# Ledger of designs, part 288: VH-VL binders against o27280

Target 1, 266 residues: o27280
Amino acid sequence: MDSMNVPEVLEIKRIVEESESVKTFIFSWDFRREVRPGQFVMVWDFRDEKPMSVSLIDPVRSEIGISIRRVGEFTDRVHGLSEGDLLGIRGPYGRGFELMGRDILLVGGGIGMAPLAALADEATARGMRVDALVAARTADELLFLDRLEAAGVNISTCTDDGSCGFKGFAHERLLTLEENHDMAAVCGPEPMMFQVMRILDERDVPAQLSLERYMKCAVGICGQCCLDDTGFRVCAEGPVFWSQELSRVREFGRYRRDPAGRRVPW
Below, E stands for the ipSAE of ESMFold2; O stands for the ipSAE of OpenDDE; V2 stands for 0.75 times the mean of E and O plus 0.25 times the DockQ between their complexes.

## First folded at step 11 (VH-VL)

Design X74 (framework fv_cemiplimab; at its last look DockQ between E and O 0.89; V2 from the best seeds 0.81)
Fold by OpenDDE, second read of step 12:
Formats: C-alpha cells, sequence, structure tokens
Structure X74 (fold): chain C 266 residues (1-266), chain A 118 residues (1-118), chain B 107 residues (1-107)
C-alpha cells in the first residue's frame, strides 16, 4: 500500500455490530503498511473525514477493523453503510502503544476499548497476561467482551448503573483491585483516564494513555489537536502518551477544544 | 475576582428537604468542576459531592448517596445541592468550592448553615 | 476510604516561630495532598496542593513536603494572621477526605 497521505478507497468487507451505538468496519489490509495498536486512521466518507482508532489487527486474515461510535452526522452516515460499500482510509497515524513486561492492565471506557482490544490481541499473542477493566455506563454499552474473553483476557466489568459488574466508575473499581501490573494501557473518557492515571501513579505502574481530540490533518500541521500547555500534537506525538508526558499537559482531564478552538468542559 | 455565594440554608425538620444554591462569578463557570463540602458545628471538613464542568461526572460521599443530588446550571453560573431525607447529622455549614478530581479546592464561598432539628 | 490524621491536634506558638504540622494517610497517596487554612467563622483557603506546590498568593513562609503517607506543612516566621486551623486533604480518590485539623493558637 502507498504510504502517502492520500486516502485509499477500500471496500467494507464486514461489519460487526458491537453494541447499539458501535459498529466495527473490517477492511482488507496490505500489511506491508504496518499498523500498531493505538494508532489511528482517517476515515473518509467522501464528504467528511474523521480520525478513528484501529480496533482490530489481523495479519492472518489480512484485515483491520475500525470501531466507530454513532455520535454525529458523519458517524450516522457511516453507520448507514453496508458491506460492500466504500470508504476512504488513510494512515495509520500517530504513536501506538508499547508493550513491556509480562502482565498488562487495560482500562477502557466505552469506545476507548477499541484500541485496547487491538492491544489485547497483540499482548496475548506475545504470551502476556492481560487483565482488562472494561467500563461503560450500562451493560449494553460494554464493548468487546466476547472477543477479549476468547483471547484469554481476564475481564473485570464496571458499569455506572451496576447493570454489570462493579457499580461505579472504572477508577473506583481499580481501587478495589490490589494486584499490580508491569504496565497499563488506558483509553476512555478523560475524567476516567485522569483518575485512573493517579491511581496507577500511586502504585508505580507505568501507564500509557490514549487521548482523543478534534483532529483535522493527522500529520501535525494544522495544530487543531494541540494540547495546552505543552503543544503536543495528539496526531503526531500521540495519541498514546506516557503518564509522565500527560502530567505536563494542563488540559488533560480538565477540558478539550472544539473545532472552533473553544474550551469544552468534561 | 472569583466569588462564590451560597444560599438556602435554613432550619428544617428531620426527613425534610432543602435545596442549596451557589452563585459563581469572576471566572468561566463551566470550565471548572464544583464541589460541596460541609462542616458540622465545631467539627472538621467533610467532602459531600462533586460535579464536573459539563455535569456528566458526579460523585457523592456514602453518607449522602441516595439522598442528595448535585446539579449545575452553567447558563446561570449556579451550583445546586438538593438534599432530601435530611438527618440531624446533616446539620452543618455547607460550602461551595471550585474544584474537583482534577483541581484543588482553590476558592470557597462563606458557606450557608443548614440545621436539621425537630 | 482513605483516613487522614494530623499531629498535633493543637499547638501554641508565638509570632516569629517556626511550626510544623504533620499529616498521615492510611494508605499511600503519592503527592496528592492539599493543605487548607481556616480561620474562625471563615471559609477554608487553599495553601498547598500536590504536597508541595504553593498556591498563588500564599506567602512563601508556607511550605509543604512529603509523599506516600507522611506529609508536613511548615510555617516559618509565624505571623499574627497565621493563627488558624489547618487541614490536610487527600485528592487521590473519592471520597476526598480531610484530616481532623490542627489548631494553631497564640502562646
Amino acid sequence: as target 1 above (266 residues)
Amino acid sequence: EVQLLESGGVLVQPGGSLRLSCAASGFTFSDYGMTWVRQAPGKGLEWVSGISGSGEWIYFADSVKGRFTISRDNSKNTLYLQMNSLKGEDTAVYYCTRGDYSWPFDYWGQGTLVTVSS
Amino acid sequence: DIQMTQSPSSLSASVGDSITITCRASQKISKYLNWYQQKPGKAPNLLIYEASTLQSGVPSRFSGSGSGTDFTLTIRTLQPEDFATYYCQQSLSTPYTFGPGTVVDFR
């Protein structure tokens, strides 16, 4: 595949309905173009373009999967697509997760589980022990449970309403878990990630966290995804950051910027 | 200048309900999480509840969970605490403070006294 | 819940003295500890956050140190306006718990 920043028009090979609001779109992929868990691609529906995390990396099948949550006009259109339809894909972009150690903890919330699911596959394939704390508002919003279980991941669930697993937030559940890991990977709402990061810090567990920001170019030029006050570009220096890096990022867990650059609270 | 002004504290009977308000000024209200902290007469400080800037993230102390609700109206720069099923042990000065999980409680109101007594 | 303790519960000092207040958490809380000052009939004021960072506007005679479970607030050259009650507070996790307070009064 061409590594140029030109979208490649790909046919949707398969669609997996993960939940009421989340679908995974699977594409044939030429793995001469390497992709890592935590990286993202730009998805183009020939009208608009949005960054999406890679949630499936399958070299055996020569496939990648992109999980998309229905949240707006773009995603509404994409969710209306069928197998055989076309999308433009360019990438992958950004810094992915780095695996280290033998035991890894994954903490994910909502669609944040997308990149973590891909990471789980790689980690388990490498023979690592993987524990996953999967959080959502309700049971029906928990993602990738069957897939994770099939991969041999030890799953702990957490729901805001207590409909499945621990009743409460992910960081609250994490506090009840005493076991430490060699590293952690975190992705989800930033209030969750912020609080999880502090707990992991207290426990001296190295942590990588994946951020989501409004992203336009994906190549570190436009600056739309710059973080206060470091100037880190989520598309270039991220989206995966080490906790030490994010500790320097003032806006992390506190606010984000909308397409107009205005601050939006969490 | 950042200002927080609590109101609504009165005498109420056990089992009663009361809503406190906190009017904020001097900063972009929606940019900050807000917190209620109370202090019983002659006692220390007790965290009660917190709410994120958007209102989507809410936290309660176990002592008030299920009885109290926290909300905010960013258009009015106002924080609320709805207190139901009040008990004698809820008697305290209730402080509104700026801050949450991501921010220390850097500004406080002068508090409003809630007295629960038969 | 994380329990916070303070020592001493009260102390008497004179203007110009240097005093130290200690705070202990029931478990490790890294650097996630704040210090507040409260005067009678007034709301608390933030002095120190993240164990050692001085809040803007707070005099440099105030300093904080410590990590893990043991923390210290030091007031050098005590001023008349420093006579108050001081609270530590952990900010690691909810519920955010306060120490019982330390009363600093005139000798």
Scores: ipSAE 0.909, ipTM 0.952, lowest interface PAE 0.6, mean pLDDT 95
Fold by ESMFold2-Fast, scan of step 11:
Structure X74 (fold): chain C 266 residues (1-266), chain A 118 residues (1-118), chain B 107 residues (1-107)
Amino acid sequence: as target 1 above (266 residues)
Amino acid sequence: EVQLLESGGVLVQPGGSLRLSCAASGFTFSDYGMTWVRQAPGKGLEWVSGISGSGEWIYFADSVKGRFTISRDNSKNTLYLQMNSLKGEDTAVYYCTRGDYSWPFDYWGQGTLVTVSS
Amino acid sequence: DIQMTQSPSSLSASVGDSITITCRASQKISKYLNWYQQKPGKAPNLLIYEASTLQSGVPSRFSGSGSGTDFTLTIRTLQPEDFATYYCQQSLSTPYTFGPGTVVDFR
């Protein structure tokens, strides 16, 4: 069988503070075990294990990075760690993003910019033109702007409160941007992704969207997420889905399910 | 079966404040986003504000932004619209509707009249 | 903002007539358009969503068509209860916008 199913204990090589609530943890990585943008790993603190998207993929330095937002007990403990401390890493898992064409639009909300930052690196390395729309509630929550700029990405920002860039939501800002992309990749809260998807659909831009809730299903943790109202087996292909696949998922953008299968509204 | 009942509309002076309520019944309230739509006397429909099922995703028309707030109490199946710094142009029948960015406005209440005048 | 216009502003018709109302968006909105009916002194009610999908309980004499910027609502064999004001509304993006309405009156 393969070593991806057993956690490897790795030393935290470097920690980057992205914001008050977000840190990127960087590890040395053996790239004989392939990692692609859009994939995730299971992070184990020797007490609990949680899925985290890969936000940095650097074969030249032999490093991967994972960006973690502080939202609960597990993430609070991990944020308390220092360089030199150990974490268990298992993976990678899931279907990553696929690149096609000459230009790509990235639309990221909050921590959803993390997997898109890794994708931006790959797209620019391939010689693609990359436009990124980075959205957050406030300027302080915009992530990876300096990294994207250093990579040569064309950046647009929007904040709900107008503290940086366009005042408004990602879909409202997108409506004012050019309609000239071969593909798009979208990651963030589902209400944002739902509304962005409608605009991309109107423009006939094929889009890939990353659903964080399907990361657990992709490793077989929750079988309930593998069938929707139409009988479609979404877990087999997650966490990244083409917009045509998501058009059949009635729950997308409206509600998700807790471990007991109960509806949790957005 | 689905019912929406607005209340709270009264005559208020310019610069005043008012809170409207909408009582919902006949469906699982938290499964749906909700919207307020208004209609000035003799005029057409104007979207005012929308709120997601959890109450976390909120949208406003520019004409009311900074003056109105929308909220919901899912335990009471009730939608609210807090209106501050009222202007004469806010005079309208205010309708509570089921629906938001993810669902059409498929059920409407009877409306409640707000008059802003001295 | 996406602006919506309707044509005609008003029309006169007799029971049994077939009528057509048009709605135009200032930019492309794909299929994301809804139609509402408002009778005098009453709240609006949803007739059609996503340009052509008939709402449950709405009579089959109502139909919608169109995509992009130009949309049509058709009422076949007009009944007395159909004399009302009809509104289109785009659902592509916030702020959601309604057309100015079309009044359908007795001839």
Scores: ipSAE 0.798, ipTM 0.907, lowest interface PAE 1.0, mean pLDDT 90
Fold by ESMFold2, look of step 13:
Structure X74 (fold): chain C 266 residues (1-266), chain A 118 residues (1-118), chain B 107 residues (1-107)
Amino acid sequence: as target 1 above (266 residues)
Amino acid sequence: EVQLLESGGVLVQPGGSLRLSCAASGFTFSDYGMTWVRQAPGKGLEWVSGISGSGEWIYFADSVKGRFTISRDNSKNTLYLQMNSLKGEDTAVYYCTRGDYSWPFDYWGQGTLVTVSS
Amino acid sequence: DIQMTQSPSSLSASVGDSITITCRASQKISKYLNWYQQKPGKAPNLLIYEASTLQSGVPSRFSGSGSGTDFTLTIRTLQPEDFATYYCQQSLSTPYTFGPGTVVDFR
């Protein structure tokens, strides 16, 4: 369908409170428009538009879910909505995760667990063994633990403040975990992903990492999601990249650019 | 020309507190993470703490975790180390250096001496 | 924590000599190892990062090699300004531990 580039106005079917700061918004979805874990949609609240990863892909019930953390004006407005309210959705866009092998490691920080929860469902459905390292600042911000456990995922947790599991950062916990997986999928704060990628590279684990950048068009035209020195557009060639592709991206883990093109540190 | 200048090192009693400062110039301060490294008299280098360019990502050595805090004021091009519950083993020259998890420590200040003694 | 060791702890050499310093990590750290030089009363200076990449302005007589757990700093045609203490440091993960240092003395 040619309407993917124009927002479709959809009714919020159900809202799930994942934590005090994270809600999942569920919409009816026609799966003739395929959606894969790691792809994203642009969510339009009739004033602004932001990319959001898909966290639930349920063709049986014809539903998708979008998990959104409250962090600013746009997400505050969306969190104020109720079931029956409307949002504009366009997409999906981007390159999703590829599954391979038998054993997969998921490393997710905060809301980054959202696309990984969708991937975990697909991986377990294929009979893969799934280990997940779930990271957050505090115990209350650990996401999707019950869902992952119900799917048979082996979960390790870490929190910055030590309120649940390992006290420390995801890369520090990763050094203490089982070392041999066929692949890894990583999504979360980019400094976390940078440090996690170095460890996975040392272990020779093929890794796919999902990046976030400022986006406006989401179809590869405006250049706002372009990565320095490569010309990669996060909305088209990504958001999911192999670690080898990211080795060519100087800005990964170090900075991003604002809408005016100014360098902004992480 | 990149320059880093530490200040605030003094004699302090065990259990006391002290704040170190590092004035940065010659580069866009907010683009770079910063680190504190210390060296006890006659001994080797010990990594203490690091902070990302935005100030949001902060790391500590186990020996100082819970006692020290690190911060930066990007409007003043200044890095800080707040040192609480000081012990004799904290006696060292404290160096300010440019770098963090994403960059090696490529420029160093000349250091400021902290002595913890009664 | 990743522990770092260096060998030798000290050595004596003459101007013009070629010397080698070894650094070992307690676990694999890939190429994420840096080398620093420190002269008495001065701050350290970065020489090499990622095991083998020379920092800008460092003379080509310095070279680094290694990956995994074993790393080497080589100084060819030792100059008077090279008499100093040399430290390795792992940069794979926090805490970013340093080796104990190697003192290079004038013979």
Scores: ipSAE 0.658, ipTM 0.858, lowest interface PAE 2.0, mean pLDDT 91
ESMFold2 (binder alone), look of step 13: mean pLDDT 92; pTM 0.943
OpenDDE, look of step 13: ipSAE 0.896; ipTM 0.943

Design X75 (framework fv_cemiplimab)
Fold by ESMFold2-Fast, scan of step 11:
Structure X75 (fold): chain C 266 residues (1-266), chain A 118 residues (1-118), chain B 107 residues (1-107)
Amino acid sequence: as target 1 above (266 residues)
Amino acid sequence: EVQLLESGGVLVQPGGSLRLSCAASGFTFSDYGMTWVRQAPGKGLEWVSGISGSGEWIYFADSVKGRFTISRDNSKNTLYLQMNSLKGEDTAVYYCTRGDYSWPFDYWGQGTLVTVSS
Amino acid sequence: DIQMTQSPSSLSASVGDSITITCRASQKISSYLNWYQQKPGKAPNLLIYEASTLQSGVPSRFSGSGSGTDFTLTIRTLQPEDFATYYCQQSLSTPYTFGPGTVVDFR
C-alpha cells in the first residue's frame, strides 16, 4: 500500500544550523510524491510523532528540508541527531499556499519563516516580486535572511528589542510600509498573524495564513485540530487558510486547545 | 455580572514606584486579553498597555515603555501594572479594561487615581 | 502613530434632539473603530465596535457609520442620561489611540 499515512524511514542527508535553536534537516525525496509550500509532514523519532512544515523543496537536487525549533523533549531529541541518522516521515499533508498576481508579501515570525522560505523559492522561480517582513524578538532569532537574499527577496526586518531593523512588532512595521501587493502569506504566532491580517484587510490584500495547531493525526478525522466557530480542521482544511475564512473564527489569535480539548490562551 | 475592580492608586513622589491591581470576576479571565487605559485630570483617554490571555504578548505606549510592566495571574483572576520611575505626567486615573488586540475594551473598572507630586 | 480627531470638541443639546459627532483618522483604518461614552465621574463604557456594531445592552438610538478615515456617531432623540463625553478609538494597530473627546452638555 502506498498511502501517505505510512511513515517512510529516511536518512538525514544534511543538517543546516539556522540559529542556536533552529536546525534544518534535509532528506532525499522522490518527487513522484508531490510536495508544495505550506504543506507539512509528520516526523517520527520512533517514540513520538510531530507535524513539521516543509521549509525546502528542491526538485533539482531531489531534496526536501524540514526546519525544527528546539522547544521540548521531542525536538531536543531530534536536535541531538547527526547526518546519517534515521527519522520516519509521512505525508505531505494539508493545503499548500496558492500563488496569484505579480507581487507577494511574506510576513513571518520566528519558525513561521520556515514554510515561507519554501514559498519564497517558488514565487521567485515564477518571476514574482517577493517582499519579506521577517520578525523576531532579537536579531539572533531572525531566520533565513541569507537564503531569502540569495533568492532575490526584498527583506525588511523587525525585532522587539530593536537589535535589527525596525524596533517593534511585525504589524507595527507593516503599518509603516506603503507598498501594495497582489497577495500575502503570513506564518508565525497567532497574535502576530491576527494583527497583520487586520492591516492587510484594510489594504484589500488577500492573505493566506498558516496555522500551527495541536494535531494527533494528519487526516482530519481527529477533532483536536478543529477551530471552534467554523469547525475547520487544521490538518484537513488547513493549515493554510484565507484571511476571509479566519476573520470569522472567534478563537483565532485568542486561544487554542490542548490534547484534552482545554482552552490554552495566547 | 462582569466586574473589574482596580486598587493601589496613591500619592507618590517623582521617581517612585507603585503597583496597581485589578480584580476580575464574572467571566473566564484567561479567555481575554486585558488593557490599562489612563486619564489625566480633565483630559482625554490614553492607552497605556495591553496583555494577551496567557500573559506572553505585551504591548506598551511609547510614553511608558521601559518604565511600566504589565502582568497577570490567571489563577487569581488579577491584572497588574508595575509603574517605575514615575513622572508628574503619569498622574491620572488608571482604568482596567477587558480586551486587547483581539477584543474591544468592552468592560471597564471604576479606576484608581495615581498622583505623582512632590 | 495613527492620530484621531473629533468634531465638535463640545456641543449643547436638549432632551429630544438628534446629534452627530464626527471622528477622523490620520490614515485609513477600514472599520476598526470603537466608540465609548463617559459620564461625569464615571468610567467609560463601550457603545459601538467595528464602526457600526452596537454593543449588547446599548439603546438603539445610538448608531455608528463610516469606513476608512471618516466616521460618525449619531444619537437620535437624546435622553438625560446621554449627556456625557464621547470618544472614538482606532483598533487597527498598536499603539491604540483615542480621539480628544466630544463633550455633550445640557443646554
Scores: ipSAE 0.768, ipTM 0.886, lowest interface PAE 1.2, mean pLDDT 89
Fold by OpenDDE, second read of step 12:
Structure X75 (fold): chain C 266 residues (1-266), chain A 118 residues (1-118), chain B 107 residues (1-107)
Amino acid sequence: as target 1 above (266 residues)
Amino acid sequence: EVQLLESGGVLVQPGGSLRLSCAASGFTFSDYGMTWVRQAPGKGLEWVSGISGSGEWIYFADSVKGRFTISRDNSKNTLYLQMNSLKGEDTAVYYCTRGDYSWPFDYWGQGTLVTVSS
Amino acid sequence: DIQMTQSPSSLSASVGDSITITCRASQKISSYLNWYQQKPGKAPNLLIYEASTLQSGVPSRFSGSGSGTDFTLTIRTLQPEDFATYYCQQSLSTPYTFGPGTVVDFR
């Protein structure tokens, strides 16, 4: 029996309050089932199911973490859970990040820092130099700063309101940074990622970007997460894409599809 | 046919306020980011502000930050620019244009003249 | 901010001529450059985007080239309706900045 496609009922081992709107749920994990930064799991609360990025991969403790932002009914329910409560987890799914080179730049916005935090851990463990540009609307929405710092990541922050670090958007902050990296990993709002990607492109920095789309099956069958005009399935060919791949995706940074398949602007 | 029509440009005193409107037609308004660009008399073009299709993402030039606000009503296919604390250097023809960070400014209105003078 | 410059500031030409306008960015902007045409008393029109892609409906006598910091707009076989002011604009990052413009008038 392929356990990958069957939700495993897991007990919430710990809950970490990352911010007012973000919690990380920690689960015991059998690492015979490999998981990579950038991959996602389907979280099932026995009523609904949603894709969530893995934000923590700890083989030593045999744990994984899933960071969830409170944004709707499903996440409201999940945020109401306590340690010891149960969730269904199936996966992991999708293509994760690939690490290359010696120096890596992480650019994250909001909850987009979740997969990047996991990537940071792996990169630092491999002896890579990791610089992270962490963006949020306000200072209190900046995620994983202590964790990143503890891992030896060089952090630069930016906030829309200037409450912490650079006042402005991530792409604006990035323009002020002169150092180039061997590769970049980007995750956050698509308007941010789109503009960051252009700057990285101009600098000839290979970049991987993680997309978020409505997913139903997570196994590349239903087509709900297909991207115009390539037909890329975010759950199968993604969610991590190279910049060269996304350059072919017309909808990237421009719009997304809602559950009914209608275009929703950013 | 894509059409953009600006309105609201008048003579105003320094320190005054003014709201410009841009009525859009001929395309799905919400699918596109919109931008204001201004042009002082006899001068070049200056980017002022941009707003995404949903209105969630907003950008301003430093010269107008804190004084101008940009908004849109997708139900009315209308873009707005609220201008407060107006200065003489704000005197310009203000153009509404379709486009943002992800799209070139491919359609422009004919502009509306804002004159700030004592 | 990314500063844009243009050369020349003005030029005189005749119908049928081929002219070239240059645009320079203060830093590399890859191919993220657009060209606009503006006639007196009128709104600008998009001619070229991403340095070399011709906007739909624009005559093929218009062409753009360049990458990095230096860009060119070429108009082959200048027509009477082509006498106007031309602006380049970088689309790499906010604030989006325009060149000062190049006036193309009759000789």
Scores: ipSAE 0.858, ipTM 0.923, lowest interface PAE 0.6, mean pLDDT 95

Design X76 (framework fv_cemiplimab)
Fold by ESMFold2-Fast, scan of step 11:
Parts: structure tokens; sequence; C-alpha cells
Structure X76 (fold): chain C 266 residues (1-266), chain A 118 residues (1-118), chain B 107 residues (1-107)
């Protein structure tokens, strides 16, 4: 990517409340700039800039959507905005998901369902059979179920507390599901993704995993989004990686690094 | 040198409660998940519970779910197992191990004996 | 749950013998299988992880092989300190499960 690219100031056209803590912000988009599921944009509130995955890609309405969970000062400010307010958007950036075969599995945890919802839309539009395993702590935190159902996706849920679907973790639920998929896409907390990856590896299902690591850099420059052992840069070479690429990264699923480079355990 | 030292094992009555501790040294404690494994007298090993480096991801064997809680204090390099509603079948030596979903159980403490009997 | 079985449950051997212990999983676990040794009155220690990777400090006479459901632990030229109980453990998914153990006794 051109690192001199300036954010475009766009009007918030519509806001969808996905849960108590998650909102999707929808903008008009010129699709002469291609956007693929798994890519991200930089969102600028005229004070801070943060990377956000694209969760809706709608060329018929000429819209993109960006789903944001309220977790800190920046996201709290953005959640306070209304339709008609302005945000700076630049991108898209990063490598998107690659679709292959006819039957695909999506495994998402929490806000990780956001890029997978966009992927589900593309896969169903291509006539693919889509199974989705949606995981969260509680039923109230399961995201995009109505949207996935409307798209014809076959949905399985699991919650830590058993309030919806399987009581337990995504990897435990996955062991009880049918093994026949041509590929999988996985996005969520790294401990979930690590354990899901092992099961997909055993089944010889090629998997693509999206890392939602903290970034505090201009695209590809600062190295704070780098993976240890391999030198991958999430903003330039990711955020989507093949399972074979991640299998040799000792830090995947164990710890990440904060802006100061300190290890932050999962 | 990696060292793990369990403590807290005693004789308790059925229905009682007990907290086990494991003091860790010789490595960066927060970089590793930790696990409790138990062994009933004359029997084999049984996985009990695991906890990630931050303490956010916690896993339990079905036999102890709802009765035991696992926790850690990274500032004190200490792992805990809170055992409630103890049953005779919980009688075992309880081992603290380094490792969880992301790492093999590569170091073990010497164990602490919990006896549940009237 | 993934169930683990081991055979034999016990065996008698002499110093200098070579022995094999087998471990079987109730479903495929790829190579996500660890082997542990437990000497009488002592805590277990890790011998092998990921089916065939020898843990640092473990003598080369120990080796592991297998994938899927069937795994073996081999000890060449048995030494006095090798008389112990050996356990396999699947690491594919929680809840983690151990085999029932194989006791290696002095003949």
Amino acid sequence: as target 1 above (266 residues)
Amino acid sequence: EVQLLESGGVLVQPGGSLRLSCAASGFTFSDYGMTWVRQAPGKGLEWVSGISGSGEWIYFADSVKGRFTISRDNSKNTLYLQMNSLKGEDTAVYYCTRGDYSWPFDYWGQGTLVTVSS
Amino acid sequence: DIQMTQSPSSLSASVGDSITITCRASQKISTYLNWYQQKPGKAPNLLIYEASTLQSGVPSRFSGSGSGTDFTLTIRTLQPEDFATYYCQQSLSTPYTFGPGTVVDFR
C-alpha cells in the first residue's frame, strides 16, 4: 500500500446496533476501490486512527459496513456518534480471504464474526454451501445470527455458559460437527483460533485465520503488528494467514505485544 | 531451573472445601498456561483443569466442573485450585504442571495429597 | 471425550532389553500426543511431545512414532532408571485425557 494515502472524510449513512457493545457503521463506497472480505480500513475520528475489519460489502447499495466493539476510549467516542456524523476512512488494506471449493466452514468468536459475515455473503452469492460455528461467552454476545440465517447459512452456536447452543468452547463443539469441508476461515480470540486450527489440521482442511492484533503504526512501518519467529506484518502481509504459516509461530495463541513491545499473555 | 511447589493438601470431610497453591519459579510465569493433574492412590493420571497465561481462558474436566475453580496471581507467580463440595472420589495427589492448550506439560511439581474421608 | 488406551497394561523386562508400548486414541488426533514417565513415588516427567519430538534432556534411547489413532513409545537398551509407569496423553482438544498407563517392572 501507498503509505502517503490520506483518509477520505465520509458521512455515517446508517448505524446498526448488533449488541449492547457492538455497532456497525455503514458508509457509501465507490467500488472502483475493490474491497474483499478479510481486509481492513483505518478509521479516523480526527484524533486517533484505528484499524477495523470490513463486515459488510454491498455493491448493490454501494455500501460498506465496519463493525466496532466498545473496548476503550477511541471506540467509546465512535459509539457516541450519530447518523450524519463524519469519520475518516482510508484503505482497504491487507490480504483478504481466498474462497475455494464448494463447502466452507466459518468459525467465529465475538467480534471475529464481523469479517466472517462479509465472507459468508460472498460465499453464498457464489452458490457455496456455508456452515458457520458462532461462539461467544453468552447468548447476548453472539453476533450476526439473523444476517447469516437470512443468507442461508447453516448455523451452529456455542456459549461458555450454555445460554445458546452447545455449552462449551468452539473447538469442543467443532469435534462434534461433520468433517466435510473444502476450506475453513477462522476469526476470534487467538486461544480459540489455536485450538480450532489443531482440529482442522487433523482433518486436513486448509484454514485461513484472521489475526485481530493491536496495531499502532502507519501501514507496514512500525513493526508493532509483526509476528515473532516469522517476521510477518499483520497490516501488510495479513491479517489473514494460512494455518501452515501460523503453525510455526510460537507466540500465536500464547501472547501478543503491546505498543511498547511488551508480551501480553492470552 | 524451573521449579513448581504445591501445598495445601490435607484430610477433609465429604462436602468440605480446600484451596491448593502452587508456587512457580525459574521462568516467566505469565508466558505459560498452567494445569492441575491428579492421581488417585494406585491409579493413573487425570487432567483436572487448565488456565491460560492471563487467566482469561479456563478449562475443566467434567468431573469437577461447577465444584472447582482455577485461578492464578501472576504478580506472585502462584497457581490456585479452589475445591468445593469435595467427594471421596476427589482423593488424589494433585500435581501442578506448566503447560495448557498451547504447551505440553513439561514440568511437574512433586504433588500434594488431598484425602476426602469421614 | 477422546478416550486413550494403552497396551500392555504391564510388562516385565531386564536391563539391556528393548521394549515397545502402544497407545490408541478413540478418534484421530493427528500427532497431538505426549508421553510421560512416572517413577515410583515421584512426579511424572515429559518424555516426548507431538508424537515424536524428544523433550530436552531425555536420553536418545527413548523414541516415539505414530499418527492418527495409533502411537508407540520405544525404549532401546533399557536402563535401571527406566523401570517406571508410562502414560500417553492426547493434546488435540480439551478435556485432555491420559491413557491408563503401562507399568514396566524388573524381571
Scores: ipSAE 0.775, ipTM 0.893, lowest interface PAE 1.2, mean pLDDT 89
Fold by OpenDDE, second read of step 12:
Structure X76 (fold): chain C 266 residues (1-266), chain A 118 residues (1-118), chain B 107 residues (1-107)
Amino acid sequence: as target 1 above (266 residues)
Amino acid sequence: EVQLLESGGVLVQPGGSLRLSCAASGFTFSDYGMTWVRQAPGKGLEWVSGISGSGEWIYFADSVKGRFTISRDNSKNTLYLQMNSLKGEDTAVYYCTRGDYSWPFDYWGQGTLVTVSS
Amino acid sequence: DIQMTQSPSSLSASVGDSITITCRASQKISTYLNWYQQKPGKAPNLLIYEASTLQSGVPSRFSGSGSGTDFTLTIRTLQPEDFATYYCQQSLSTPYTFGPGTVVDFR
């Protein structure tokens, strides 16, 4: 068996256009290497390497999907690829989501829906009731709606401009929802997650949140993804954290660090 | 020492426009979200708008949505509030305060008075 | 929106007294509640955040308590400089809302 730390060169089996800025790249996967929703892989385009969440886990088809938003040079290159092209994939890494109870709430913003989509598939397959609050800036940026619907997920949408669903932010929409759940999984911009977490806390709903940080090694060595002031490594102790853990993380929702280690505001 | 200094408050007619400024000093401006809070004469405090450190996250009270815009220039350590289509009920002292969803309003300016009257 | 109320609207006290101001939210807000002090013609000052944490520089005679919907600000041994208006503010969600204020004046 290949070491999980050595990139495996894989052929892009299929590309799904999720939105104008998001594509899902599908690969054949040997499921002797287990992967869980919430875990990430390092994607290598033979020039640079970036962490990406797994958005599709299909043991039946022996496939995984990685959803990538076009945001910079690396992702520009990757978005230029076609089916049949090659990428290096190493992993999976990190702590994934844990499913508990019968009813789960998913709250996702933008590309944050990627890991949640995978979680939704697992949850529904286990017979759980899944409600998803899907947030985006505009209607055309809402991700995975058809996929979620097909899986039997109850979807509520919200957009900043009101072009679809509730006009406003996810935390605002969440306040209008009266139903409680056994647990929640949250992924998206940290300002969203921070505010959503407070509401879930008020409601005594156990919550897991997936963080995104600059990540270099993915194996807990380089420290680039360490969080103030706990020292949690997003790649090792995360990227999925319980709300109780994040409550101890001063950095969460307030700032992040760039590749040089400088504080960057949200 | 953290200091916030508002300016721009004047008398304006209904339907008019006005831009307020808040000059910040004594802290790393970009590290903090900023907020405008107003207080009508003899009344309580009303949250108006908030903006994150980067400026990417903006929030408004319903009473001012569509009429007010909030912005910041981190290179100048300055917060702005552009107020359009002003109404009589917008008459208030406008305070600039440090803080947002993740931080209490721990420092306040002395405020600037905006009067909307015909 | 989350509505905030305060009680009493005003109270008269003497130097050395202990006073209590209450704040109520229209819905549960956990401990996401801040207290501010405002003197006439001045900007508000933060006293307490997250219901019970004393802001740096604020005298220990100030204390906050409560969770859920009901909160209390207590000032022990009232000082001359404590005569002011006090506001509670929920920080759970936008729009952030303030209580109507409680005026503490001289008896």
Scores: ipSAE 0.881, ipTM 0.935, lowest interface PAE 0.6, mean pLDDT 95

